# VH-VL binders against MLP-like protein 328 (MLP328), part 1

Every score and structure here is a prediction.

Target 1, 151 residues: MLP-like protein 328 (MLP328), of Arabidopsis thaliana (Mouse-ear cress) (q9zvf3)
Amino acid sequence: MATSGTYVTEVPLKGSAEKHYKRWRSENHLFPDAIGHHIQGVTIHDGEWDSHGAIKIWNYTCDGKPEVFKERREIDDENMAVTFRGLEGHVMEQLKVYDVIFQFIQKSPDDIICKITMIWEKQNDDMPEPSNYMKFVKSLAADMDDHVLKA
Below, numbering starts at 1 at the first letter of every chain, in headers, positions and changes, except where a header shows other numbers; Kabat numbers aren't used for antibody chains.
ipSAE, averaged over its two directions, is called F for ESMFold2-Fast, E for ESMFold2 and O for OpenDDE. V2 adds 0.75 times the mean of E and O to 0.25 times the DockQ between the complexes of E and O.
Where letters were taken out, [cut] stands.
The coordinates of atoms that the task and the answers printed are left out; those that the model quotes come from them. Centres of patches stay.

## First folded at step 4 (VH-VL; framework fv_remtolumab_arm2)

Design k03 (from r16 with heavy chain G50W, light chain S32Y)
Fold by ESMFold2-Fast, scan of step 4:
Structure k03 (fold): chain C 151 residues (1-151), chain A 119 residues (1-119), chain B 107 residues (1-107)
Amino acid sequence: as target 1 above (151 residues)
Amino acid sequence: EVQLVQSGAEVKKPGSSVKVSCKASGGTFSSYAIGWVRQAPGQGLEWMGWIIPIFGTADYAQKFQGRVTITADESTTTAYMELSGLTSDDTAVYYCAREGDYWYGMDVWGQGTTVTVSS
Amino acid sequence: EIVLTQSPDFQSVTPKEKVTITCRASQSIGSYLHWYQQKPDQPPKLLIKYASQSFSGVPSRFSGSGSGTDFTLTINGLEAEDAGTYYCHQSSSLPYTFGPGTKVDIK
C-alpha cells in the first residue's frame, strides 16, 4: 500500500562492534570469501575500500537471482554506522530511493546488535515493497557473524 | 554457454571514427559486464571501459574519456565500442570480453577486431 | 589508477620445470587478481580467477596464490603448449588494469 517507508530491524551478533564495523566499513573485499552464497563480488567504481563517499558495485544473489547494485557509501565513525545510498541496479528498477544504514552497537563485552535501517521509495504504485531486500540485508549481517569472530 | 562474436576488420583514415560490434549469444546479457580491451602490435593489454547493460551507463579509462563510447542493445544482445578522433596510435586489435560471475575476471572473449589507421 | 608490475619480463624454461611469475599491485586489491594466458594471434584465456581459483578446464599444473599486493602464478611442470604471454589483471577498482605481461618460451 505505501509508496515510501522506513524499515528497521536489529540483528543480534557476537563479539566486538568495532570488528563488525571494520568489516562493513573497510573490508568489503572479504565479503565473497565470508558470505559467497550471498555476495559474489565487489569492485570500486570510485574511491578506496575504506573511504567516505566511495562508490562500489556489487554482484550478489538475492532470492536465487543474480543482481548488480551500485551505491555510494557514507561513513560515520562516531556512531559506527555505514550508509549505502542506492544509485543503479536491479533494486533501483523497483525503487527510486534505497538507502540502507548498518549501525553496530556494543551491548555487553561479548554481545552486539547490528541495527539496519532501510529508507525506501517506490518507482511507482505497482512495484512491491522491498521486504525481500530487507530480509536479504539482514541475512548478510547474520551470516557474517561467525567470519568476523574468527578474523 | 556464452559466445561473443565481433565485427570484421576495419581500415580507417586519421581523424575518422570506428564502431566495433560484439554480439553475445547464450546466457544472460543485461546484468553481466561487457568490457573492451585493446592490444597494439607487439604490446600488452589495455582496458578501455565497460558497460553493464542494465545500468544504462558505461565507465571508461581516463585515457579514452571523450573519445570512446560504449553502448549496449539488449534487444539484439549486442555491445558496441565507438572510438573517435583516430590516429595511427589507435592501430590495434580490439577485444570485447564478458566479466564472469562475481567479476572474477573476463571469462569469455570475442575473437578480436583488427583496426588499422593509415594515412 | 592501480598499477600492476610483473616479473620476470621474459623467462625461457626447460620442459617439465617449474615457472613462477609474480604480480605486484601499487595498493591493496584483496583477492581481485586474475591471470590470463595469450598465445600469438589469439585472444587471452582466463587461467586463474580471484587470486587462487582455477577456471574450468584449466590444467591442474596452473595455480595461483597471494592477496593484498603480492600475487604469484605457478606452472608446476611446464608443457610445450604453455608457451605464451601471461598477464595479471585487477578488478578491485575502476579503471581495471593489466600487468605488462611475462613471456614464457620453451628452451
Scores: ipSAE 0.208, ipTM 0.767, lowest interface PAE 4.7, mean pLDDT 90

Design k06 (from r13 with light chain S32Y S93R)
Fold by ESMFold2-Fast, scan of step 4:
Structure k06 (fold): chain C 151 residues (1-151), chain A 121 residues (1-121), chain B 107 residues (1-107)
Amino acid sequence: as target 1 above (151 residues)
Amino acid sequence: EVQLVQSGAEVKKPGSSVKVSCKASGGTFSSYAIGWVRQAPGQGLEWMGGIIPIFGTADYAQKFQGRVTITADESTTTAYMELSGLTSDDTAVYYCARDHYGWSTYGMDVWGQGTTVTVSS
Amino acid sequence: EIVLTQSPDFQSVTPKEKVTITCRASQSIGSYLHWYQQKPDQPPKLLIKYASQSFSGVPSRFSGSGSGTDFTLTINGLEAEDAGTYYCHQSSRLPYTFGPGTKVDIK
């Protein structure tokens, strides 16, 4: 039974990798308005909306349950990737390592992929693997597609 | 219905410390923020800090950093605010308040009744 | 830290008149601005959350608007019970700060 692992998936999206990357990199304040059924709020704990190393607190609903999550982000403009390093929250009661990387890759003028990599380690052997959280972050990327396309 | 009940009034001498309690009832405790706000006589509201009990760590306004300690006890659903190095400038009413951080209600929707702290020699 | 400025500092209003209170933030805070009412010897009460959403049980005469740096609280048809001090509060960035307050008296 695995106590740690890495999940990788690709989410096909429409439009511009640049616009999707900008939303995830610099415009998290738009998430509650765009996908309020998933994300109810996001606030800055430290830094700016677009700064490397910013710390943010998220209020969200996962599997019908309200949760809170604190993360520190890393920006990689060269690869159009944003990494969310888990610090505190409901997820961190289950996991002692939870890092999620969103990378945006242009495939054609109208099609992109969001490559999501989740690096995780369980608090102990009795905890479930975080497949539910992988499903959740995939749904965030997919549901954001229409809102970014209109922007 | 969620209620916050605070400990009673305190009279303290300069240089001492005060610890105010805030007991929550009627709702989920661990994942909602409890903030502390003070108000000097005739003055406005000043945010001191807050804690989300599930995080286990507190955040503070820089003005109070090093003098204030905010803690939470999930077993008794009670938050605490301890302020040390008291001076006459710390004479105020101290409030605890619940913050939802973007749930069905943003902002501080439930407030304690307030605890008057008087610092005098 | 984000500084909030309120205008006016004080106003005395005849019952049934419209009251407008403004709050300006030193930098953009999106919609993370909330309004409170405080009466003498009482804790504050939440009126409007997330710039424009009325809190449960708050009379419909209270409304909020704005985004970014400029926000307004409107009381349309002031009642005698509305005398008090009104505060704006931001939760966009720590430390969470309050405006200095606007005192509303009834003539």
Scores: ipSAE 0.073, ipTM 0.702, lowest interface PAE 5.9, mean pLDDT 88

Design k07 (from r13 with light chain S32Y Q53R)
Fold by ESMFold2-Fast, scan of step 4:
Structure k07 (fold): chain C 151 residues (1-151), chain A 121 residues (1-121), chain B 107 residues (1-107)
Amino acid sequence: as target 1 above (151 residues)
Amino acid sequence: EVQLVQSGAEVKKPGSSVKVSCKASGGTFSSYAIGWVRQAPGQGLEWMGGIIPIFGTADYAQKFQGRVTITADESTTTAYMELSGLTSDDTAVYYCARDHYGWSTYGMDVWGQGTTVTVSS
Amino acid sequence: EIVLTQSPDFQSVTPKEKVTITCRASQSIGSYLHWYQQKPDQPPKLLIKYASRSFSGVPSRFSGSGSGTDFTLTINGLEAEDAGTYYCHQSSSLPYTFGPGTKVDIK
């Protein structure tokens, strides 16, 4: 039978929670220019760049391997959180549940954290745990910091 | 490096269907999209749809929804485009192209040679 | 769906002259615009990706610019082998769409 789990990490970032949240919520079109060594492209499958329930397709490089990922997003403005719910792609060959929540929390006027929660369930017991994907999404948040500060 | 080789020309009667193949060689098949683009004589390029083989589901332009089926077989690294209910308006050259589908910073960089489909009665 | 328009429809040019082709999108597409060249009886060839990035092996006389809704392809010093039809293509949202094409002939 399938096994499941939840990973949580906190990434310290600079600047305002509002600017970081806006980038992840409404401005995914800026990701290839900002962190092109991780994200090579993103396309709207359904909805708009800033709409709740939008479906997007991502092309990215994880551990030196090109992958594709299709997700539906949920926006929570009250908590400054965006959830990416996995639908299809390389990740979904390994996992039948892959939900990643990015929440932006202001700690001081100049310091914030990005709290990343990954809820996962394996396709079967023989699949590896998705710790590599957690490292990947943590790197996205960290590497985006300089680009958001320049905006 | 990557090559796309399509099946040969076809002559079909109105009301029939046609299935065109596109075999990929060299490079990674599963993570890149195969798009289908047609061109009627003397006309421009028209995107029909595409598939990322690992997804197993295809996307279609509205004009072709319900008549076109795009599939992929990862074991033979071959994509297929089947168009049903053929009319003379479907006479065209049909191209497959490797797309970085969702890889929005890239265009269609490798194209098949094209398959001429003629619909006549 | 996003509609792309191109101008001019047709251009007849003397060799070595500058050619400018414009592509306009019905809504903002960022920089997700690509340019192709098609010669008679051949499949299209990618020239410029992501509005301004040259595809490998493309001669330096070809360049692209623009963002949002207005994009330009420039051929600085047209050569005889450049005769053909040029298409823009957007990858911002599905369904993908192409412009109607611009035919470039040599005088």
Scores: ipSAE 0.061, ipTM 0.703, lowest interface PAE 6.3, mean pLDDT 88

Design m01 (from r16 with light chain S32Y)
Fold by ESMFold2-Fast, scan of step 4:
Structure m01 (fold): chain C 151 residues (1-151), chain A 119 residues (1-119), chain B 107 residues (1-107)
Amino acid sequence: as target 1 above (151 residues)
Amino acid sequence: EVQLVQSGAEVKKPGSSVKVSCKASGGTFSSYAIGWVRQAPGQGLEWMGGIIPIFGTADYAQKFQGRVTITADESTTTAYMELSGLTSDDTAVYYCAREGDYWYGMDVWGQGTTVTVSS
Amino acid sequence: EIVLTQSPDFQSVTPKEKVTITCRASQSIGSYLHWYQQKPDQPPKLLIKYASQSFSGVPSRFSGSGSGTDFTLTINGLEAEDAGTYYCHQSSSLPYTFGPGTKVDIK
């Protein structure tokens, strides 16, 4: 029904906010080894692994379907947040705006979360809302926690 | 099993253009990168560029920027590489290659297309 | 662009000997390095992907190792059919690049 919107969710984490932030900010090259059932590959299109404004291409499986996604990232070290701004891919056939913010927050000594904010706008009124993609990125954050704990 | 079949050999004059095709059969076409790699006689492999068909644009190596155009036609599952302003330095075998399901290396290669530039 | 260098550029080897080929990247590429074999008048054939994963159907005598900037392809017990040129290739960053190749001859 809605043409645009914002989804927000919080994923509880066991690993430190700093280790998770480092993984998402600077170490995307580890994602296929950490969560290969979701992410099969990541390639730098422009920039470096830890560059503000780097453009990366992701090869992943969402709802049993192989997909590709090209994004430009923005790094906010003060807030421990990384924003992925969608440029091209399967998601962008459905959406003309797809911005996903991953923020890592320690609320208390034993309360650490990944706050995921998804800002979206559909290509047209006939497209579905991206609730499946929100489920997908929530799963990435949750499953990464197991790998971060072992590192 | 995915296969890539390329168009046949070409003999071109200096200053002309050549367009090589690469037809994919089997597997999924839209989501996988197809790259173009050339090899001059007795030389190594050189990446020219590539396209993921579902994306609207191709990516090119700096050396070929402005001379090469890579496109894909999803309805015929065919990728194309067009190289303009040919010189004798462009005499080479041109390969198309597909990255696999895990974006790990180029696992399927076309047979190659020999392009000879001579007057 | 990322530059790959290979050593040695040429080896002449007796059958059943161990062959090692190294590939070095000008900057860190994680594990996004792949190895190919090319025989005369044939397209390259993928041997090892993602630094150390054997591609389907490739003989077990081929193995890869390394990460970051230093990588090795090992052929443990070279056979006559292994003669060819071996190339490393990085997919960490666009543009993709290849090493200059290592030619392996068998006498």
Scores: ipSAE 0.077, ipTM 0.717, lowest interface PAE 6.2, mean pLDDT 89

Design m02 (from r16 with light chain S32W)
Fold by ESMFold2-Fast, scan of step 4:
Structure m02 (fold): chain C 151 residues (1-151), chain A 119 residues (1-119), chain B 107 residues (1-107)
Amino acid sequence: as target 1 above (151 residues)
Amino acid sequence: EVQLVQSGAEVKKPGSSVKVSCKASGGTFSSYAIGWVRQAPGQGLEWMGGIIPIFGTADYAQKFQGRVTITADESTTTAYMELSGLTSDDTAVYYCAREGDYWYGMDVWGQGTTVTVSS
Amino acid sequence: EIVLTQSPDFQSVTPKEKVTITCRASQSIGSWLHWYQQKPDQPPKLLIKYASQSFSGVPSRFSGSGSGTDFTLTINGLEAEDAGTYYCHQSSSLPYTFGPGTKVDIK
């Protein structure tokens, strides 16, 4: 059983990469309205909604269980990527490293993808691998697509 | 082009176990989930469980919990489904299927393996 | 587990008619709903993924719609080769589940 690893997936999206990137970069306050079945709340702990290094607290439901996650973000406008680095919360009880990168890539006018990379390391050998969290963040990106298209 | 090739038909006695293989060829194995779905004669589709080879952990439907074991061997690009404690209710065609585009629908299916449990 | 219900159980229709199949989930599954066609003695074939996205090579007469708990598969102008059983499938939550199927036959 591995104690650390990297998961990578690609989510096909409709609409523009720029609109999706803006939502993840600057408009996290819209997540409860867009995907309330996953995300119940997002609050700023430090910084602003669109600032590099902002610290935010998420209230969400994963596998039917309410959880809290505190993260510090890094914004990379050149690559249209946002990195969420885990600090505290339910995830961090099982992992000592949890970094999730969302990158938005427009391959052609009709081909848009969200590339999700999850870098993880378990607290100890008895902890489960974070495959459930990878499925969760993939569903966030996919379900956001409908809301961005309707906006 | 990815192709999934399953092991051949099996006839088993009640109380025994069966292990079905699913070999991926012609493309990707580790970057997609492999699920197992069965279909009893004249019945619908029933998801049993699945594995993502790079994660190494399998997920199971509650109905099969404790009786089914799903594994993957990346060196031979082969997934396995082992079902124990067989009864006549386990007579079915067993399919393996690749979940395309990382957990979107199952886009590539094996040909199916018929398992008959009798006397 | 999430239970999927399909309606109708069976349809016998004239060629070129519009066919509508519905799938209802016992709780919200976002857009994580996929549609399959199965012909006798064959594995299922993916038609529509993620509620409304056509899979490669699938004829344009097939379309999907819906989100949350209510989903529809539409065949606009049924052809003889479309006879088969249609299944919905959710991948929102483990365990994944399938609907009971809708059999479509040609008169």
Scores: ipSAE 0.007, ipTM 0.495, lowest interface PAE 14.8, mean pLDDT 86

Design m03 (from r16 with light chain S32N)
Fold by ESMFold2-Fast, scan of step 4:
Structure m03 (fold): chain C 151 residues (1-151), chain A 119 residues (1-119), chain B 107 residues (1-107)
Amino acid sequence: as target 1 above (151 residues)
Amino acid sequence: EVQLVQSGAEVKKPGSSVKVSCKASGGTFSSYAIGWVRQAPGQGLEWMGGIIPIFGTADYAQKFQGRVTITADESTTTAYMELSGLTSDDTAVYYCAREGDYWYGMDVWGQGTTVTVSS
Amino acid sequence: EIVLTQSPDFQSVTPKEKVTITCRASQSIGSNLHWYQQKPDQPPKLLIKYASQSFSGVPSRFSGSGSGTDFTLTINGLEAEDAGTYYCHQSSSLPYTFGPGTKVDIK
């Protein structure tokens, strides 16, 4: 029954927080190569690869279904966080608010995590909660770790 | 299997406009990008612009900004490209293409529409 | 805009020989580079997507490699049916751009 909510999860990482943050912040063009089974393409609509406020279009497969997502990003270097603000796409047919924050934290020398916060609000009461999308973005962070370790 | 079928050849006078259609059949229309690419006689491929129908807005190459309008009608699964202020430099074959399976590689192409601009 | 350059402009090749076509981008585009073949009076056909992924039904003699700014299309054992013009295309940034093309003729 909830019409809005916030999901939070932590993904343990082996690769460095700085390398992961750089990948999500400045190097989205590497995503199809790194995790092509999830992300098939990323295109700049406005701005540059490393611009605060850049608008990008993502082509991806979620639950075996091809989807498109347009977002505006916000960069927070102090907190090593990148926020993706949903603008258009399949997700936005279900949600009128979809903001996903990826924060890279080194809690201790051996404890590095990606903290994912998803803030959502449904278009209407008949729409499902976006637990499938939370599972999806968690998988993106986890699978990127293998590529970062090899870089 | 997705198929794109374009409207027939056009002969236009300088200063006029042309509107080419691209009808999609089979597969999904709304979430796949449809781009327009032209090719002047003996020349290479030139991207003009594209639209993802679900977004409702089009993107254009700067060279054509202000002269080209790309639209899509989801009810008829048809994309359109309208080019105004025609000159002889616009004589070309105009293609529509789906920016396709696994996206942004143009995997399905229309047969092309020849547009000839002559006085 | 991202400018793509191709080399060579033209190549005349004996059947069964190896053909190498290069595409260079004016700035890094990751793996967002696609290769097409165009035969006279036909629309282009997708051969390789995302630098190195073969498209369905494309003969195994075609392969792609590269990342960032330097990309290569290889035809290992050219067949007569491979005569045509080959184009690279970047999807990293709008506007999308194509290379100028490489014409491959059979000797």
Scores: ipSAE 0.007, ipTM 0.593, lowest interface PAE 8.8, mean pLDDT 87

Design m04 (from r16 with light chain L94W)
Fold by ESMFold2-Fast, scan of step 4:
Structure m04 (fold): chain C 151 residues (1-151), chain A 119 residues (1-119), chain B 107 residues (1-107)
Amino acid sequence: as target 1 above (151 residues)
Amino acid sequence: EVQLVQSGAEVKKPGSSVKVSCKASGGTFSSYAIGWVRQAPGQGLEWMGGIIPIFGTADYAQKFQGRVTITADESTTTAYMELSGLTSDDTAVYYCAREGDYWYGMDVWGQGTTVTVSS
Amino acid sequence: EIVLTQSPDFQSVTPKEKVTITCRASQSIGSSLHWYQQKPDQPPKLLIKYASQSFSGVPSRFSGSGSGTDFTLTINGLEAEDAGTYYCHQSSSWPYTFGPGTKVDIK
């Protein structure tokens, strides 16, 4: 079993890449309202909602289990991407590197995707690969699409 | 369902310290934030700080930084708030509360601990 | 520090009337505003989280709305048991802050 790796997936979207990027970039405070079955809360520990390097704390349910996650984010406006770098939380008990990149790409009016890249490294060889977390973040992107369309 | 039970009332002299406990029963202790909020007689609510036990680190309101220490013991599922350098301005009811979505809202509250600072 | 103000300071209401309480933030906090009810000699109880989401077990007569800097808590058909002090609380920015409270009394 690998001790580190990179997962990549693409989530097709119906809402515009710009609206999705704005939500992930500047409007994380809307996540509990939009996808409350996944994300119960999010708060700023340091910085602003739209700051490069802001530190946020998330309270969420993954596989029916409540968890917390602290991350530092990087904003890349040119590529319409937001990177979440894991700092603390349940995920970080299993992984010493956990970086998730959400990139929003619109090729045509009907060809819009969220490309998710997860870069990970285990704390030790006995830890499972983070495939369940990849499934979780893919679900966040997919379910957010319904809320973006209705906004 | 989670229940929070706090230690009993305290009467303290100026310049001393007080340590209030908050024991959690039911639910998950490690991943939910425990916040501390005080209320002086006839006044509103004031946030002091909190801790998520799994992080092992606490966050404090600036007004209390240097005087307050918030800790958690996962083995006894108990959170603590210690306030030093007490003055009469610290006379208040002190509440612990569990924040189900870290810092956003406090869904379960302790019964409160009255701390009176008097000579 | 984000300052929260509440209006009115005090309201005396006849049973079954609609009560509205306003909370205003000194800067935009998105939807990161929560409402609590406190009765004498009791700890506060969470009513509404993230501006508009009802907390579990809270009666449907309580609702919240607003975003940015202006927020409202509505009690549609006040009951006798609703007498108490209502506080707003923001979780958008550290340090977290509470509004000064609105006391609701029943005639």
Scores: ipSAE 0.013, ipTM 0.582, lowest interface PAE 7.7, mean pLDDT 87

Design m05 (from r16 with light chain L94F)
Fold by ESMFold2-Fast, scan of step 4:
Structure m05 (fold): chain C 151 residues (1-151), chain A 119 residues (1-119), chain B 107 residues (1-107)
Amino acid sequence: as target 1 above (151 residues)
Amino acid sequence: EVQLVQSGAEVKKPGSSVKVSCKASGGTFSSYAIGWVRQAPGQGLEWMGGIIPIFGTADYAQKFQGRVTITADESTTTAYMELSGLTSDDTAVYYCAREGDYWYGMDVWGQGTTVTVSS
Amino acid sequence: EIVLTQSPDFQSVTPKEKVTITCRASQSIGSSLHWYQQKPDQPPKLLIKYASQSFSGVPSRFSGSGSGTDFTLTINGLEAEDAGTYYCHQSSSFPYTFGPGTKVDIK
């Protein structure tokens, strides 16, 4: 059984990679309005909404359960990618490494891919693999699509 | 039916410390935030800090950093706020409050604890 | 620190009048703005969460609107029991901050 791993998935979305990237890079404060069934709140702990290294706290519902997650973000404008590095929360009781990279890639004038890479390491062998969290973050990207298109 | 019940009123001398408790019942204790908000007589609301018990660490407003300690005991579902170096400016009603089961605003509040600092 | 400004600071109104209270944030906070009512010697009570969502059990005469930096709480048809102080609160970034309050009194 694996104690660490990397999951990769591609989520097909509509519209502009730049608009989707901007939402994830600089506009996390809009997430509760856009996808309130997943994300109920997000608060800056340190930094600004658009700063590299900002630390945020997320209040969300995963598999019908309220959870909290504290992360430090890294911005990579060259690759249109933003990384969320896990620091504390329910996920971190299960995992000692949890890094999620969202990269936005334009494929055609009206179609993009959100490439999600999850790098993880379990706290111990008894913990489950984080496939449920991969499904969750994939749902965030997919459900954000309509809101970004309207903006 | 979530309730927050706070400890009783305190009268303290300048330079002392006070520790206020906030007992939660009902709902999920470990994952929702419990904040502390104070109100001086005739004044507005002032956020002091808060804790999400599962994080194990608290966040504080800059004004109180170094004087306030906020803790939580998950086994007794009780949050605490300890304020040290008391002065007359600390005379206030101290409230604990939690964010709701679906993480919106501060929907449940304790009854408040009056702290009076003489002189 | 995000600063919240409320206007007016005081309003004396007759029953059944419309009351409008505004809250301005020093920077964009999306929809992370909540409204509370506080009566004398009582803790605050949540009225509106996330700018426009009514909290359960709150009378329909209370409504909220706005996004970004400008927010409004409206009471359509003030009742005698609505006398109190109204506060806005932002949860967009730490430290959480409250507006200075708007006192609403009944003539």
Scores: ipSAE 0.046, ipTM 0.682, lowest interface PAE 6.8, mean pLDDT 88

Design m06 (from r16 with light chain L94Y)
Fold by ESMFold2-Fast, scan of step 4:
Parts: structure tokens; sequence; C-alpha cells
Structure m06 (fold): chain C 151 residues (1-151), chain A 119 residues (1-119), chain B 107 residues (1-107)
């Protein structure tokens, strides 16, 4: 009975694709300092900061509400992509599938984007679609750009 | 503001189990981590494990794997820590502590529960 | 597991003097380090969260600094009420770990 979908958006970036990919892939420990109004903490549950298959716990504020999220990440260096597979948390009360792919693409020397793909499936038909979470992750990517330029 | 109230002191025999409760009042219970920290007489602080009730599963320090069980009951806003296979080395004060709004570190602590393991 | 070490183990200080306590992590933990004060027969009290953010109600004489592996707690002008044991704690990786503590006495 649950409905599902896929959201896709592109966030234009000023910082390099390589620096953004490194931040999302290997340097999540810098997120609270970079975008503390969104992300208040990140903890390694299993693995290392740069491990394929690492499990991390995020504490964050979404739409003014504090939430927690546990994910297992997949690293794809060839495509400069990191996938966050949702395991537990507030999002997972609403969704039984929540996979977010952040891909960093340099289309030309001055055309760099973060392509965000969200694959979702609701727990049941009464749950809202996760458009608020798409807006949230889009904001993370956009706000991170200013901090990446500082580095 | 949030308060944590723990169950009273326990005296246990070697080989038995003890279950300590930690009742939270005020604030949100389900999304904030409750950790358990013990302190043996004259010793420092040792993290045993914790639970974020909304996750449904607890995490434990390796030293206590297989001996400790941490649970939470959202209907009574109470967290529990059960430690089995007790020895005299488990004599300690056991604290529950909330990671307030999940990002403060451990900002609210229970008063502590003294557990004495003696024959 | 991440190991935290503290120095000094013990410090006896005259009132109004500056106290500096260091905490070092065996690997980088970003800013995920917190400082606590514990007095005899009491639970620990949070002083500083995330390396440098003062917790609500904590006197301004307490400050924290550092990132990565090296962290410092400073008490600028020790008061009699500050006698106690100070612990650092990392939340960067499970299992959470505490430093061994630094005992601060006043002369």
Amino acid sequence: as target 1 above (151 residues)
Amino acid sequence: EVQLVQSGAEVKKPGSSVKVSCKASGGTFSSYAIGWVRQAPGQGLEWMGGIIPIFGTADYAQKFQGRVTITADESTTTAYMELSGLTSDDTAVYYCAREGDYWYGMDVWGQGTTVTVSS
Amino acid sequence: EIVLTQSPDFQSVTPKEKVTITCRASQSIGSSLHWYQQKPDQPPKLLIKYASQSFSGVPSRFSGSGSGTDFTLTINGLEAEDAGTYYCHQSSSYPYTFGPGTKVDIK
C-alpha cells in the first residue's frame, strides 16, 4: 500500500567538485562547524570517516525540529558520488526506503553541480511525501559551498 | 526542564543481575540519547552504552558486550540498564545521562545508583 | 577505540590563579569533545560542549579551545567552588570515551 518515488535536483556550486566530494566522502566531522544551523553533530557508529560502508549518526535541525538519523554510506569514487542508505531515525518513521545520492559533477570549468537523487518509499499511505527532506538536503549542499570555498 | 530520576541502591550477590531504572520527566524522550556511565570507587568515568529510543536498538561498549542490556519504554519515559554476571569489579555508582537535544554532550544526569556486589 | 589522556593528573592552585587542563585524543575527533566537572558524591556537570561552547549557566571564567587531537580547558581565576575533578569526553565515535580526569584542589 505504500507509495514511492524518486526526487532529483541540481545545486550549482562555486567550489570545486573535488573539494565538495572530499567533504561529503571523508570529512563529515567538519559539518557542525561548516553548517551548524543545520547539522549539530555527527558520530561514527562503525567504520572510519572515509570508509565505504561506514555507519554514521547525524543530529540535525529540520524545519525547526531536532532529529536524528542513522545511515550506512556507499562510496563511488569513479562517479564522485556518496550514497546515504537510511537505517533508523525520524525520517525512517515516515519512510521505509530513504536513499540519498550526492554526486559532484564538473560539466565545464565554471559549471559545477551537486546532483541530489532521493529514492523513497513511504511506511504507509498516510505518511506525507518527503519533499521537506529534499528541501533540507538541498540546503545542506548549498550552504556547504561557502565553507568549502573558505578551505 | 528535563530531570532524570534513578532507582535506589542495590546489593547483589556475585553471579546475579541488576536492573537500574532511569525515569525522564520534561522534554522529548524518544529522540534524545540516554547513556549509562559507571564510576567505581575512586575511579574515573566509564561509558557502558546508550539508547536513542526512536532507533529501537542500543549500542554498547565492547567491554560490556553480552553482559549489558539497555532498553527504553516510551510509554513510561523510562530507560533501563541491566548488567548480568556480576562480580565485585562491578561495584560502582551507575549514572544515566541524557545527551540533551542530542547535541549538548551529556547535559542532564541522574543522581546515580550505587550497586554493591558482595557475598 | 579512541583513547583520551589528560594532564596534569593533579593540580593544587591558589585562588584567582589560572588553571589549564589539556586533553589529547589518540586520533582526530574534530570538535566532538566535551568537558565536565565532578564534585564528591555528585554526578558530573557539563561545562563546555563541542570543544568551545559554554553550556548554559556556566560561569564565564570557564573556556574551552582546540580541535582535532589537542584540547584545552581553562579556568581564568579559580574560585573555591571550582575544586573538583575535570573530565573530557569524546562523542566522535562509538564507544564514547572519557579522559582519566584531572583533580583540582584549592590551597
Scores: ipSAE 0.079, ipTM 0.715, lowest interface PAE 6.0, mean pLDDT 88

